VHH binders against FAS1 domain-containing protein YDR262W. Designs and how they scored, part 14

Target 1, 246 residues: FAS1 domain-containing protein YDR262W, of Saccharomyces cerevisiae (q12331)
Amino acid sequence: KNVVNLITFKDSNGKLHKRLAPEEIPPRLHNSQVNSYPLGYKGMRDFSRPAVNLDDILGTQQRKQQEFLAELSPLSLESKLSLVNEVQIFASYVRNDVETYNKVSDPNEDLIIIAPTNRAVSQLTLKPWQFPNNIDKLESDGATEKELDTAIQENISKFVRSHIVVYNDDKNSYKKVSPGCTLLQSIDFTESKKSDSETGGDILLKKEGEVYYVASSRDEKFHAVESIENGSNGVILMVDFTLVGP
Short names: E, the ipSAE of ESMFold2; O, the ipSAE of OpenDDE; V2, 0.75 times the mean of E and O plus 0.25 times the DockQ between their complexes.

## First folded at step 8 (VHH; framework vhh_8k46_1)

Design f6 (from d5 with Y100E; at its last look DockQ between E and O 0.40; V2 from the best seeds 0.53)
Fold by OpenDDE, look of step 8:
Structure f6 (fold): chain B 246 residues (1-246), chain A 121 residues (1-121)
Amino acid sequence: as target 1 above (246 residues)
Amino acid sequence: AVQLQASGGGFVQPGGSLRLSCAASGRIFSRYAMGWFRQAPGKEREFVSAISSSGGSTYYADSVKGRFTISRDNSKNTVYLQMNSLRAEDTATYYCAKDEYASDSYYFDYWGQGTQVTVSS
């Protein structure tokens, strides 16, 4: 179809924007070289796998409600992202990173996605594709289009992967730093590790009362999670900030 | 900062045609969607048309469907709006917009200078 259906939505500031209608978002072909999930598996989670539970991660005993919600959502996090207007910039970046897209679409993954709002992304002095590789400088220096594309892709990848945690039941992958506060590792952080012996994390998650908070370990400035979406392969925490910036 | 330079506006009679052009400078043009908006006096700015980064997908406001055609030439960093069968209600200042966030996110928040289109007998 040469004609794409766009829908209008208002951001948190009341500004009108356009987005692809969910039904118009093309599925990305799984690169056969990456985990070729058979086409048939896109919808079937191994039910023997427990759903991601934030309270379990935090050691807070309210187990029952999140499990129930996860069971009710047959949609992957990729699908869920496509339905949330407030995070469509981030969703688009996820789609722009094939490896991340595949992971977020895998029903047998367990992920925590810290999804920044459109507002949060728009407030950055540079767009996520413009850092940390300085695209303007590369352009000024006469970089080839290929070089620019590579740098842009790396920036997008880094940005997206900095906002996604692969949850492993291995408690050793996460550090409880205080009661109700856990240090998590983003995919980007994990990939940057030089050795398996490196301890730490780059994302802090805590719960106070009924509200979840997220912070970068760099500044430990906690922001409230505005909304939570459950998917078949994890959870989306919508936040009005970015974990990384220029 | 991306510069958007729109051109092609003017006076035309009802039923006439115009072709708008918008040249973008400074950033990777082919990675991002482009769009056209318009604003008539006393009215809010409204969406007119959008085109995907590759040009493979297009979108139109209902009011211009069948009459307007958006296209782009990535080699020239230019987006076009062919406007046929123009009507009095098409009279507005037309603005070119560029998505600068993600490929085909269609999150338009920046517009260039407008070009005036006046349809009058």
Scores: ipSAE 0.665, ipTM 0.862, lowest interface PAE 0.9, mean pLDDT 87
Fold by ESMFold2, look of step 8:
Structure f6 (fold): chain B 246 residues (1-246), chain A 121 residues (1-121)
Amino acid sequence: as target 1 above (246 residues)
Amino acid sequence: AVQLQASGGGFVQPGGSLRLSCAASGRIFSRYAMGWFRQAPGKEREFVSAISSSGGSTYYADSVKGRFTISRDNSKNTVYLQMNSLRAEDTATYYCAKDEYASDSYYFDYWGQGTQVTVSS
């Protein structure tokens, strides 16, 4: 199929630009579970909040390692998402959802972003803006442009928020299910709760050997995390599947 | 089904100008980023230009910067490519494409039939 994309690059002044990924320049290779950029400008992060550490969430590492990694990751997740070409569709949806965009830009948040690859998103039978609200039916039923725009925004927001976890150190956002396996709550799960007494989750995270795996709690079909990008306010786990679909 | 119809191609002398247009169907055109690509015989399709859904951001291949201008009219569901100072190297079939993700992802996976541009003395 004729799929062509623009890549984002950041110049030395921090401005973002779009260009075609030249066929002679391969996409950035992500085959490491820890993939960090060099130290740059540090934001206004509240270092009283520990950085996200996946091994700590799984109960396999000490807090000191978590604090060291946070100090080495000066770019926000917003900046990191814009630079990871393999997730450009998902990154565009994050920018489309103002509340989520504000969170990924906020140095005082700590997030786990489970970012589906462009391949994973492009293989869906409907685009994320088309479900769960049926946009084709709304259009055929004579919906106004404003009504269509609202329904599309709701679809995009739900898709994005199903892939992002707000980590807090007080364990409100996760529950260890078994050794090395933790149940997490996406933003969408948290916002859709019937009551605050609802303590389950919609995302499973586990580590086996040196590889991390993610599953929807609905089907428990684990997929390997293909790469990890550390940011000042959290971590991006790149996966070749989506946690929700049509 | 969404249809993309590129038009405005033709024969032109070096240094001349052409204006391509691409008409799209559907009521959510204003949410699609749009792009122009071209393919010369025996070559791979290459990026020419892209424009955000609102028209607020534009992008150009280095080979066309300063000579080509992309624009859009969301009230007419149309994107344009003004091509000035044309060179023989601009000879190609020109295609328009849309970002079907409705988010300015610039992930173009739907393409119409092209329009031929020939620049020759």
Scores: ipSAE 0.612, ipTM 0.818, lowest interface PAE 1.1, mean pLDDT 80
ESMFold2 (binder alone), look of step 8: mean pLDDT 79; pTM 0.796
ESMFold2, look of step 9: ipSAE 0.603; ipTM 0.812
ESMFold2 (binder alone), look of step 9: mean pLDDT 79; pTM 0.795
OpenDDE, look of step 9: ipSAE 0.554; ipTM 0.810

## First folded at step 9 (VHH; framework vhh_8k46_1)

Design g1 (from f6 with I28T; at its last look DockQ between E and O 0.56; V2 from the best seeds 0.46)
Fold by OpenDDE, look of step 9:
Parts: sequence; structure tokens; C-alpha cells
Structure g1 (fold): chain B 246 residues (1-246), chain A 121 residues (1-121)
Amino acid sequence: as target 1 above (246 residues)
Amino acid sequence: AVQLQASGGGFVQPGGSLRLSCAASGRTFSRYAMGWFRQAPGKEREFVSAISSSGGSTYYADSVKGRFTISRDNSKNTVYLQMNSLRAEDTATYYCAKDEYASDSYYFDYWGQGTQVTVSS
């Protein structure tokens, strides 16, 4: 029997939650899903790979100056996510998407994680597992347990993958739309893209002064990034909104 | 909305035992963690125990470790709390909770009706 204590933390709304300590998260939590991809990843990041730099993405600062200021953490984004209390709901969803979790755990990936706060997620009219597939309707229509599970998983995957960008400097898929503003593609967007058209994106990232902002390309409503966490394989941008909703 | 119905509370002497049950409605029971909380008069609601969706992981407050055991039967949509070696300080209203966000997350936002546990000589 795996008996452990939960850690209590308070979210931005003052609500108490429980979570596993990072050190107590059993690897098997990820294996319960049928598609457990073995972490065949080399345990260490290739040091020849530069760290993800937001200013480089935006073209706002010269790379040399930012490298000096960047707090390089040896921890992967997976580890970092587990340490940021304000985004633990989102982190839990990431863990529920095995493929994405593996990416987030891969030290040789380059990711931008736009992590919504617990408050942002909790303010949704539906839970992330409840949309866009209407789970209530499926239940009422007599869907099988397998069908329900599949639909729920799709919802979770879509939610998670809509908030994560695989960054590649060589990809012409990212477009600078204005000085200090870049259009990015979420994993979800990239996966849904049927056409050879490498053009477009669903996430806007900009910098004004010293503040970073994120918006959905759908409404172009920019929200300030509340905090930034650097990992070995990317960056976490904490925001008080969700990029997708019901 | 998921409904939670807790039962099994009662009056016991110190050193006695009780078994609480919580029946959950809905078809998503097996996907989410379940938990028990308790609230004594004049005190804040506190965490007692939690169990993962599969039942493979269990969690306990330090105050109940070694005395309480949480379990679940997914086929019955029920979570249990076996309480042994009960103490006066265990006197509280016990609430069943269900996580509503993700598998093996423990954000208990929904609470069922409580069941009273009174431990007294």
C-alpha cells in the first residue's frame, strides 16, 4: 500500500487544495493510460542546445544579453510545473495526457507552456474534461464507458495541447506579426492542421516594456504574464486565463 | 452534478471502530480520486484521507495514519473509510469528496452530505 501525505496549498482564491509532493509522484501515475510511451529520453539535455528565450522569439533583445540574465534551471518543465502551486490543476491535466507529459519531461524538447492559474481553470463554466465533447450528452445518449473515456481523454488532450507550444527556431510556422509580437502554434493547432499551409497560429505572444502578454488569436485579448519559470527544456508562462473555453 | 451520499457515522467509545461509506452518482467515479474530510465544531474542515482513481495510492493525514484505512469499490461507485482505534479528537462531521478535474488529482471542490461521528466515553 502506497501511503503518503498530501501537501496542502492555497490557491489564488484562497481555496485549499491537496497535491502530491513532487518527490512522491509515482511514475506509474502515468502508466495507467494504455499508451505509456517509454521515456526513451536521454536523461540529460544536450548542452549544445540553447535554452528557450522569449526575447529571441520576439526579436526584442540580442541573445547574448539575455543569456546572462536567464536563470537556467537544471529541472525539466515537468518538475517545474509540480512546484508552481498556482497552476496545479493544469499540471494535473498535463499528467493525464501521456504524450504531452512525455514531451514536457523530455530534456531535449523546447517548449513554451502557457499555464493557466487554478483560478482561471476553476472559473470555467465547464471543467476541461467536459468540453468540447459534451460528456453529459454522451451519457444521456447511452454512450459506453469506453466511449465516455475516449471523449474525456480527447477533451483533456485538447485543453492541454492548446496551452503548449513546441518551439523550433527553424520552423517557418511562427510569424512575427509586429515588432515585439509573435504568432505561435500550439500543439493542438499543429496537430489539427490538415493543409500544407505552414502559415497561421493560435497563440499571440508579445512584450511591452518588461512585461510579456499572451492572447488567443481568436479574440486577441492580451493578458499579462504573471510569472515566468525557466526549465531545462523550455519556459512556463503563468497566466490568469485559459486560451480555450467551453 | 455528481451526488455524494455518506453514511456509517454514529456514537462509539474510545478505542472503538466505525466504517463510513460514500456512494457517488454518475459514470465517472472510477476516473477520479475520492476523499474524506472532517469538521469539528468551531474548527476548519480538515483533510482526513484520499484514494486515487484506481485505488493504487492512498493518502492520510498524520493524525489518522495507522488507524484509518481508505478503500474504494469502483463497481459500486463507493468509497469507504475504516476507522479504528477511535479517539475523542476524531469527533466530527465527516464529509465525502470527489475530485472533478483530472485523474489522480486531489482538488476536492464538491462535498456530499456529512455523517456525524462521535467518540465519547
Scores: ipSAE 0.396, ipTM 0.747, lowest interface PAE 1.6, mean pLDDT 84
Fold by ESMFold2, look of step 9:
Parts: C-alpha cells; structure tokens; sequence
Structure g1 (fold): chain B 246 residues (1-246), chain A 121 residues (1-121)
C-alpha cells in the first residue's frame, strides 16, 4: 500500500486542515454510459497550429514566437495541473469531470484554465458539489443515492466548466471590449447558450501593465492572476477567487 | 448533514489487535474519500490511513504500514481500520474524517467523534 505525504494549511477562519499532497492523488475512474471513451493520447500536437498567446487574445504587445513555443513544448496542461500544489481541489474536480479531463489531456486542444486556489475554494459558503442543485434539499425530499450522485456530479461539472475556455484566435468567436480587455466564453457558457449567433461571454480577461486580471462579466470585479503555467495545449491562470459561487 | 460515529476502541496488550469502525449517516457516503487520524495526549493529530470513495485506493502512514488495514463497505455506510501488532506508541484517540469536497481530493475537513485506543501491559 502507499506511503503518503500530508500538507497543512489554514482556512480563512484560521482553522488548520490536513490533506494528501497533490502528487499522491491519482486520476479518478468514472462509470461510463458509453462502451468506451478515449484512453490516453499517443499523438503529438500539430505544431503548425498557433499556441495560445494571451497578448493576441487581448490585442496587446506580442511576444516573439520562438520564446512562446519554447515555453509550451515541455508539458501538457494535464501534467501541469497535477503539479500545481495551490490548485489541488480544482484539479481533483477536473479529474472527476470526464469530458473536461479528456480535453486537458488532448494535445490538439487550446485551453485557458482559470484555476481557483485551494484558499479561494475553501472559503466558499457552500462547496462546489452543493450548488446550484441544492443537495441538502434533494436528500430531505427523499432523493435516491443515484439521484444525489447525478446532482452532485452536475454541480461539480458546472463549476469546472465555468472556469475553462476553449480558445481560438477567430475574431468572430471572442469579443474584444477594448485594447487589453477581452470577453471570453467558458465551456459552461457555450453549452448554455441557445444560438450560435449569441456573442456574449461570462469571463473578462484584462492586462494592465505587465499584470493579467480576470473577472466575472456579471460583477466586473477584477482579480490579479497570481501565476501562469504554460503547457503544450494551453495555459493555466491561477486566481484567488472563484468565477461562480453559491 | 453527514454524521460520523467512530467505535471499537479499548484497552489491549502489546501485540494485540483491534478493529475500529466509523459509521456515516446519509445517502451520499459513496461519494467521499474517508480517512483515519490519531492524536496522543500532548501530541499533534497525525495521519493514519485513507481510502478512496470506491475503495480502489488505500494510503497508510509509514508507522502503521503492514500492521493496519483500511477498508470500507458502501452498502453499510461504514469504514473500518483493522489494527494488528499493536504497540504502546499506537495509544491515541482515533478519529475518522470525510473528504469534504466529494472528489477524492483527500481534503479532510469534517471529523467524527474519536474512539480511545490504549496499548499497555
């Protein structure tokens, strides 16, 4: 059996907590309603496809292509997520959302992952599995274990997919608000819209000086990106807030 | 809300065995990773063992590996800790804990009442 590594952290109330280190947490297996789903990837990224570049998305200063390609070539976003200690709760949710996990493992995707820190998630008044479906009410109303499991998984999936953008550099797909500020669509936003002609978004990305900022489009309260992890199929922006909450 | 009730503690001689149980309430038990922690008087609470929501993965502290076995029965909402070859240094209050995030994150924020284990001649 496994020897484990624990870490300690304090929540916003000053209470100490213990958990397994991120490297101890394997990908979760899910039941499949389809006979099969993709099992790993053998392919390489098509290097004729442009890599994700935040300055292109924002319409700001362009970094030279050589530097950007060097930053992306070593590791996939799946690998990067498994190594970022500060986002282990979010990473565990990504691993538990089969479709999203498949995207982060796919070398032919281009993703922007806005990853909330463990601190940001732990300060929510409800855990991501408890909303928007009211799990306590469903249980008190006599929901079965299967119904509760489905509702919990829907909550987790919506939380994860509200923090991930499938990027393309097609000017018709994203709305630049101004130089240095762009409106983006999360996967959840895209799946919720009723028409392909719908052009809104739920996420604002901004650059002021050398610092990147993210906000929900609903409140427009910008938070600085605390770190950026580049991968072969996209980028992870670490933030100390969540884009959706109870 | 989920309630956790640990039981099965007691007095035992060195080399003996005990089996701890932790019963959970509610219908969502199979979503949560579970863990065992212990605290000796005057010492910090320490990790003992953890098990994934399905039971497919188990983890042990070095000090108990090979002597303790964690298991679960999701049909009975119960997690177990079989403790063999007990030593005096295993004397502690033992607590079961729940993975608060329902994702096998192993982030143990919810704790049950403890059960006392005393290993002494």
Amino acid sequence: as target 1 above (246 residues)
Amino acid sequence: AVQLQASGGGFVQPGGSLRLSCAASGRTFSRYAMGWFRQAPGKEREFVSAISSSGGSTYYADSVKGRFTISRDNSKNTVYLQMNSLRAEDTATYYCAKDEYASDSYYFDYWGQGTQVTVSS
Scores: ipSAE 0.467, ipTM 0.737, lowest interface PAE 1.8, mean pLDDT 79
ESMFold2 (binder alone), look of step 9: mean pLDDT 79; pTM 0.795

Design g2 (from f6 with I28V; at its last look DockQ between E and O 0.36; V2 from the best seeds 0.49)
Fold by OpenDDE, look of step 9:
Structure g2 (fold): chain B 246 residues (1-246), chain A 121 residues (1-121)
Amino acid sequence: as target 1 above (246 residues)
Amino acid sequence: AVQLQASGGGFVQPGGSLRLSCAASGRVFSRYAMGWFRQAPGKEREFVSAISSSGGSTYYADSVKGRFTISRDNSKNTVYLQMNSLRAEDTATYYCAKDEYASDSYYFDYWGQGTQVTVSS
C-alpha cells in the first residue's frame, strides 16, 4: 500500500486543495498513459544554451542587461510548476499529457508556459477535460469507454498545449507585430497548422513599462502577467485567465 | 453532474468499526481521485483520506493513519472508507468527494450528501 501525505494549499479564491508533494510524485503517474515517451534527453541542460528571456523575445531590452536581473534557477519548469500553488490545476493537466510533461521536464527545451491560475480554470463553465469534445454528449450517445477516454485526453491535451509555447530564436514563426508586442505559436497551434506557412500565431505577448501582458490573438484582450517564474528550460507566466475556453 | 451517495454511518462505541461507502454516478469514475472529508459541529471540514484513480496511491490525514483504510472498486463506481479503532474525536459528518479536474489530482470541490458517524460510550 502506497500511503503518502498530501500537501494542503489555498488557491487564489481561498479554497483549500490537496496535492502531492513533489518528492512523492511517482514517475509512473505518467506511464499509465498508452503513449510512454522515452525521456531521450540528457539530464542536464547544455550550458551553452542561453536561458529564455522575455525581453529578448519582445526586443525591449538588450540581453546583457536582463541576464543580470534574471533569477536563474537550476530547476526545470516541471519542478517549478509543482512549487507554484496558484497554478496546480493546470500543472495537474500538464502531468496528464505525457508528451507535454516530457517537454516541460526536458532541461534542453525552451518553453514559455502561460499558466492559468486555479481561479481562472475553476471559473470556466466546463472543465478543461470536457471541451472541445462534448463528453456529456458522447456519454449520452453511448460512446465506449475507450472513445470517452480518447476524447477526454484530446481535450486535456488541447488545453495544455494551447498554453505552452516552444520557443526557438531561429524560427520565423514568431512575428513582432509592434514594438514590444510579439505573436507566438502555442504547441496546439503549431500542431494544427496544415500549411507550411510559418505565418500566424495564437498568443500575443507584450510589455508595457515593466509589466508583461498576454492575450489570445482571437480577441486581443490583454491580461497582465501576475508573476513570472524562471526555470532552467524556460519561463512560467502566471495569468488569471485561460487562453482557451468552452 | 456527477452524483455522490454516501452511506454506512452510524453510532458506535469507542474502539468500534464502521465502513462507509460512496457510490458515484457517471462513466468517468475511474479517471479521477476520490476522497473522504469530515466535519464536526463548529469545526471546519477537514481532509480524511484520498485514493488515486487506479487505487495505487492512498493518502491519509495524520489523525486517522493506521486506523482508516480507503479503497475503491471502479467496476462499481464506489469508494470505501474502513474505519477501525474509532475514537470520540472521529465523530463527524463524513462526506465523499470527487476530483473533477484531472486524473490523480486532488482538488476536491464537489461533495455528496454526508453520512453521520457518532462515536460515544
Scores: ipSAE 0.469, ipTM 0.782, lowest interface PAE 1.4, mean pLDDT 84
Fold by ESMFold2, look of step 9:
Structure g2 (fold): chain B 246 residues (1-246), chain A 121 residues (1-121)
Amino acid sequence: as target 1 above (246 residues)
Amino acid sequence: AVQLQASGGGFVQPGGSLRLSCAASGRVFSRYAMGWFRQAPGKEREFVSAISSSGGSTYYADSVKGRFTISRDNSKNTVYLQMNSLRAEDTATYYCAKDEYASDSYYFDYWGQGTQVTVSS
């Protein structure tokens, strides 16, 4: 299998460029090397809203909350996601889904993004645009270009939205199932619900020691979060698996 | 399955020009970013150029910027590389590649056989 990955950088004039990824791509713990970019804010964030805190969601130890802006990243999750080289396939899908892109760019959203690595996505037997709608079958059945494009977009949107949780302190987007383990609802799960009385979720988040773990609620196979990126409107948890597959 | 067929290579004198083309089979070609890469004997694969699915964004390695132009015609499922002011260092097998994630990820997972470009006096 022949795989080539390009990464993005800006020159001193703000022009975007691409180059081959370095031989080794180190994990990014924080986006501390970002020079000033035009941030493209949609609006001003309400500073009274607390940042997403995974320990609050898990019901584990809670440090005293500090309200200084210095504890917040000025960059949106959209900006951070575009700079994490290890998740560029997933990031490209986020940009391909307008509704999701708007959410990750919105300074007043609070999101948890479970971002699968390029390695995790590339190991799928079908690419995210090929399921759950069977694109090969649609093509062989004579689907038009427009019908194929629509089916592909539905597949991409479902894949993306299965990996993103909208967190709001006033919403029941999550439920603690035990100390240190919480059931979360992805955007896709919440959009498929028919009533507010429907309970459950599709994502499990667990903390064991200082390490966070994520699983699909379907198989409960936990995978360690490989890195965490904090943004102004939420958090990105990088994982080496996908929450949905063919 | 998608097949990529690069063509248009050959022998050319320094300062000359060649146009490479890469035909893709299959539908929804307009969702895929495309790229050109090259490899000289005994050297590592090198990025040359890339173009977004719509053709709205183009990218070039510094070594070819200003001399090479990537373009695409989605009605013909084809991407092109116009190579001008060719130099001996441009001698290589040129490969086109397709971003099969259908998302402008520029994570190229598939390419076809290459076409040889030789620039020599």
Scores: ipSAE 0.599, ipTM 0.813, lowest interface PAE 1.2, mean pLDDT 79
ESMFold2 (binder alone), look of step 9: mean pLDDT 79; pTM 0.792

Design g3 (from f6 with Y32F; at its last look DockQ between E and O 0.29; V2 from the best seeds 0.00; counts 0 for: pae O 5.8 > 2)
Fold by OpenDDE, look of step 9:
Structure g3 (fold): chain B 246 residues (1-246), chain A 121 residues (1-121)
Amino acid sequence: as target 1 above (246 residues)
Amino acid sequence: AVQLQASGGGFVQPGGSLRLSCAASGRIFSRFAMGWFRQAPGKEREFVSAISSSGGSTYYADSVKGRFTISRDNSKNTVYLQMNSLRAEDTATYYCAKDEYASDSYYFDYWGQGTQVTVSS
């Protein structure tokens, strides 16, 4: 009798949670109907637009080897995220941020998604919807449901957008800090950036040998990318940490 | 505090139908998944069905696919489980579950009181 597999995990507070195993979650068939967000987006990527290439971003001339490995998947990053079991918690949060979801679904976007593993997210002392706005405090202070929902949405948005980069070759907003290391801006960073300082970033990407590493610019602690998934509109870098935390 | 009130359990013959209901009350957020679990005597609690916050996604255990239907009324914060073609193996205490704020994550943090379903000739 095929019992649905549940995963039990312990959060940083020692609380036990039960979750459906990722494999039990059917990949959301793009049923255009359910998330009918009118993807006003022309369903097809402009083929004249080159795929996001990490080596190009890093200025590392090893173009030839990545081209061979880059299985040009016709699937968008939204579709790819749904297929990567190890990042389903993050993927669920992405879906809860409509604006970001639309971007991730847009075949004509160029995105770098730094996707934390389920383990990484689960190890946080607070859930992504619980920070940086202190939801418990708001509740204790008598916040209305609407206020709480707004605060929660802001938290989710911030978390998600801190892990996604909109890549644009024309944007002088990315800085090479050293050979093989590039400073990138998350969507969150870009949105928070006051018009005056065009310089800076919050995400470091580097390559050493054949391995990619990601770090927050805050602590510059590099973590190895565990896996890379290519989509029609960008790349997913799976990492075993979160770029932001409570 | 969040409370889950389940109802609709009872005694039915094989092939019969029941409809379970579970209403959430208290301090709840706008986005949350709900689900049903069941536990038979001497067995572990097992997943039965879940529904996303919007109702757009539904999940079923293989053992109940095609026979059970989960639905929800968000205006009432209520989830329903229509159980058709009931079998003896469906005999269990059924538990309603709710996540706190995860429309598609299905972290079930809240549990209601069980309602007994007995299928016997």
Scores: ipSAE 0.019, ipTM 0.447, lowest interface PAE 5.8, mean pLDDT 81
Fold by ESMFold2, look of step 9:
Structure g3 (fold): chain B 246 residues (1-246), chain A 121 residues (1-121)
Amino acid sequence: as target 1 above (246 residues)
Amino acid sequence: AVQLQASGGGFVQPGGSLRLSCAASGRIFSRFAMGWFRQAPGKEREFVSAISSSGGSTYYADSVKGRFTISRDNSKNTVYLQMNSLRAEDTATYYCAKDEYASDSYYFDYWGQGTQVTVSS
């Protein structure tokens, strides 16, 4: 009944600190394209690979200024994700999947992270650790604590991997459906398919005007992207819904 | 419904010590981060301390750092707050809270009943 959030901030030494969320958190929509301070040599991106450009994967005309700013982003997606207060539940799940966390921290990866807000996650009828494995049923059936822990980890990993796309410029991870609309494959979709020749995807990305939209391919109900954070190894699209649920 | 029961409060003189405890019910307690919060009369609830599910990471508000120590015993489903060098401004009702996302999110969506700590000379 009494819900209180802690927010995370990093000091100049990289130490993490917790405090109560501010009384009002200003919205950040469509304005996260500005690069900040360069990182020097630590965590340098491989500049021979182009940064993720959403207009390229959508097949729309690029805005030259946007591409230039994205190439100057100094912080990894791991760093950016840890600082976005509105997605700290999702960020915590990313940290709990070692393979995913390694990708988010890797300066040579290119990722699209579709990060659900804390509100979107908190409104689910079951928490991400409770589905698709039915934890209550496993407990009633006499599962050991180790068996429950394994089932919970599988649930968390599936939830996280359903929200993250590994971008490949050779078109293995996406298919343009029409100008301004692209079908993407999450990590979970890729790991579940029977062969690399299998077509389809589980995520739709669309641009209408200056606003980006995301939907599950299953229901095609588009939701506006509320914030875009550009990182050295990809982008974070903040959304007020989850791509999978109970 | 998970029950959180905080205890160990009382009256103490400035400079004194108290140890609070919080017992939780349920299995898989070791997957959940725990926290302590406090609220003085007429003031907003404030963060005091938090501990990760494994106990490997601890966090403190600046006002208590160096004086308070959080710990946990996962075999007993219990979290503790050792409070030393107590001051009048530490007077409050202390609440323990459980993060139910199984991920060390520190997004507390369930709270127990509090225990009163009063520091006065």
Scores: ipSAE 0.589, ipTM 0.788, lowest interface PAE 1.1, mean pLDDT 79
ESMFold2 (binder alone), look of step 9: mean pLDDT 79; pTM 0.799

Design g4 (from f6 with S54R; at its last look DockQ between E and O 0.70; V2 from the best seeds 0.56)
Fold by ESMFold2, look of step 9:
Structure g4 (fold): chain B 246 residues (1-246), chain A 121 residues (1-121)
Amino acid sequence: as target 1 above (246 residues)
Amino acid sequence: AVQLQASGGGFVQPGGSLRLSCAASGRIFSRYAMGWFRQAPGKEREFVSAISSRGGSTYYADSVKGRFTISRDNSKNTVYLQMNSLRAEDTATYYCAKDEYASDSYYFDYWGQGTQVTVSS
């Protein structure tokens, strides 16, 4: 086993936080991935598919061509999440949710991940594992350890899936509201809708000048995207807020 | 929030052994990664050891590797640090901590009360 070190930082309130460095956190093994290369290169991306293009999604003028974005960004979003120190709490939740981890690791997916920073998550009044199922109430009402574990896992899954969009331009998985503003559907939204006839969304993406903004469609409070990480199977938009909360 | 109480410190001679315990409250202890940290007077708090929520992964600082062993008993809500071959440089207040996000993030946000370990002739 390897030497382990911690990274220390202070939040805006002066609270001190510590964690293990990303290179010292071992990747979690997922057995559903061990047979990804049966007699061929199934795990390789189909390079004929265009990369995610935020300006196409928004209907804004492209600054540069999006060709070869997959070649410019050889790492998967799974790998990128594990390396971005600022989103390590969110990344740990992704690893904890098997179905989401499989999507983020799949080279033939195209994802938009709206990744809340550690600061954004740490400032929530409840941790993502504590809502929407009220874990404290379940415990005081005599829930078994298994019932608590299941409720916690449901909370984590919902939090993660509220921040990830499966982009599929061929299936109209998004709706342009106006030039520079598009309504997107998170995985949680698409799995929660009652029929495929629902065409709404839970996430707004907007471009003003050269800056991208994200909001929940419920409150329409836009927050600037702090950085963009391109991966082989999509993009990560880092934001200093969460799309769902207590 | 889970209250953490470290105990088992004391005076020991160089080359000796000591076992620290950290008791936690609550019924979801088995979802938390746990860690040990130490701080000598006038020095920064430093990482000693960590263990995953199920106990399958353990991590050690270079300075203690091979001498210290972390373990946990989830049925007793307790994490342990067995310290062997103690040296004067191991003298510090030892703290236990938990992963507040219940995901083996190893993002330790609460350290509990400490227990003093003193290694001297």
Scores: ipSAE 0.519, ipTM 0.753, lowest interface PAE 1.5, mean pLDDT 79
Fold by OpenDDE, look of step 9:
Structure g4 (fold): chain B 246 residues (1-246), chain A 121 residues (1-121)
Amino acid sequence: as target 1 above (246 residues)
Amino acid sequence: AVQLQASGGGFVQPGGSLRLSCAASGRIFSRYAMGWFRQAPGKEREFVSAISSRGGSTYYADSVKGRFTISRDNSKNTVYLQMNSLRAEDTATYYCAKDEYASDSYYFDYWGQGTQVTVSS
């Protein structure tokens, strides 16, 4: 391609951001991370595995026609994320977390990805790699490059994993709060659990009418899901906020 | 806050060459992609070139392909733009840009001070 496509977007503060279009970025750009485990994953989803269904998660038995609309996209969530221009900052962070990337690429996983828009991410006072570990402070304190890298990676991982749920219908880890509202656990939450006995979650998913809403359990401020993308191994819920912040 | 210092601009005749340099402050230079943009008077700032964090991938605007080469030295926290076969239409203020979001995300929203490049007979 002789022409490089750029995407320009404006954040809430009026700041202009420019990025390469996703199609300009070769998929292998992110494979150079030292820990790229070869996706030893079977290239195909087990067909016996049901697709992730949000209504099932919410207990809203409306058996309706969503069976038809679940265009079982043969594409994994990894592929789908790369195609959604509005969430490419988040998608990039997913690629920066090798373990998460592998999960998102695994056709036999079942994931709910709550993907914040570029706008939502850009509105943060700090970049996701800058918190919760204070990178500026570490640098000023004379941290080694390795220490800085580690801290940055931890920040990125925490951010990404706070927005992704591994769905397992056998896990009693999800709590129905009310009809049409379910408390879910992000990967980050699950990993932080010290004991199997802790019941709870950090993400609320709700449906009112035909609209899905997502909130952090911390503030219970619900935001409407702007769009839903289905993949072979889960679903992407695009939202105009971040579940975690500095 | 990361500081970007661009240099190397100047006056050249058509067909001439210039090499721009941009030195970045901080210790996380190697983690992020870098880029060059340019802005001519009365025109919008436009993309010129970008390079991945490790230098394995490079991108160019169609207008500069084959003439410009982007490179970086992570040990020096510096990105370069070798400009050959310069044309009058290359006249612009050139800005160094840094990706500030994710590794090789190529989101550019921070630019240093510009360096003027003037190509004229």
Scores: ipSAE 0.503, ipTM 0.786, lowest interface PAE 1.3, mean pLDDT 85
ESMFold2 (binder alone), look of step 9: mean pLDDT 80; pTM 0.806

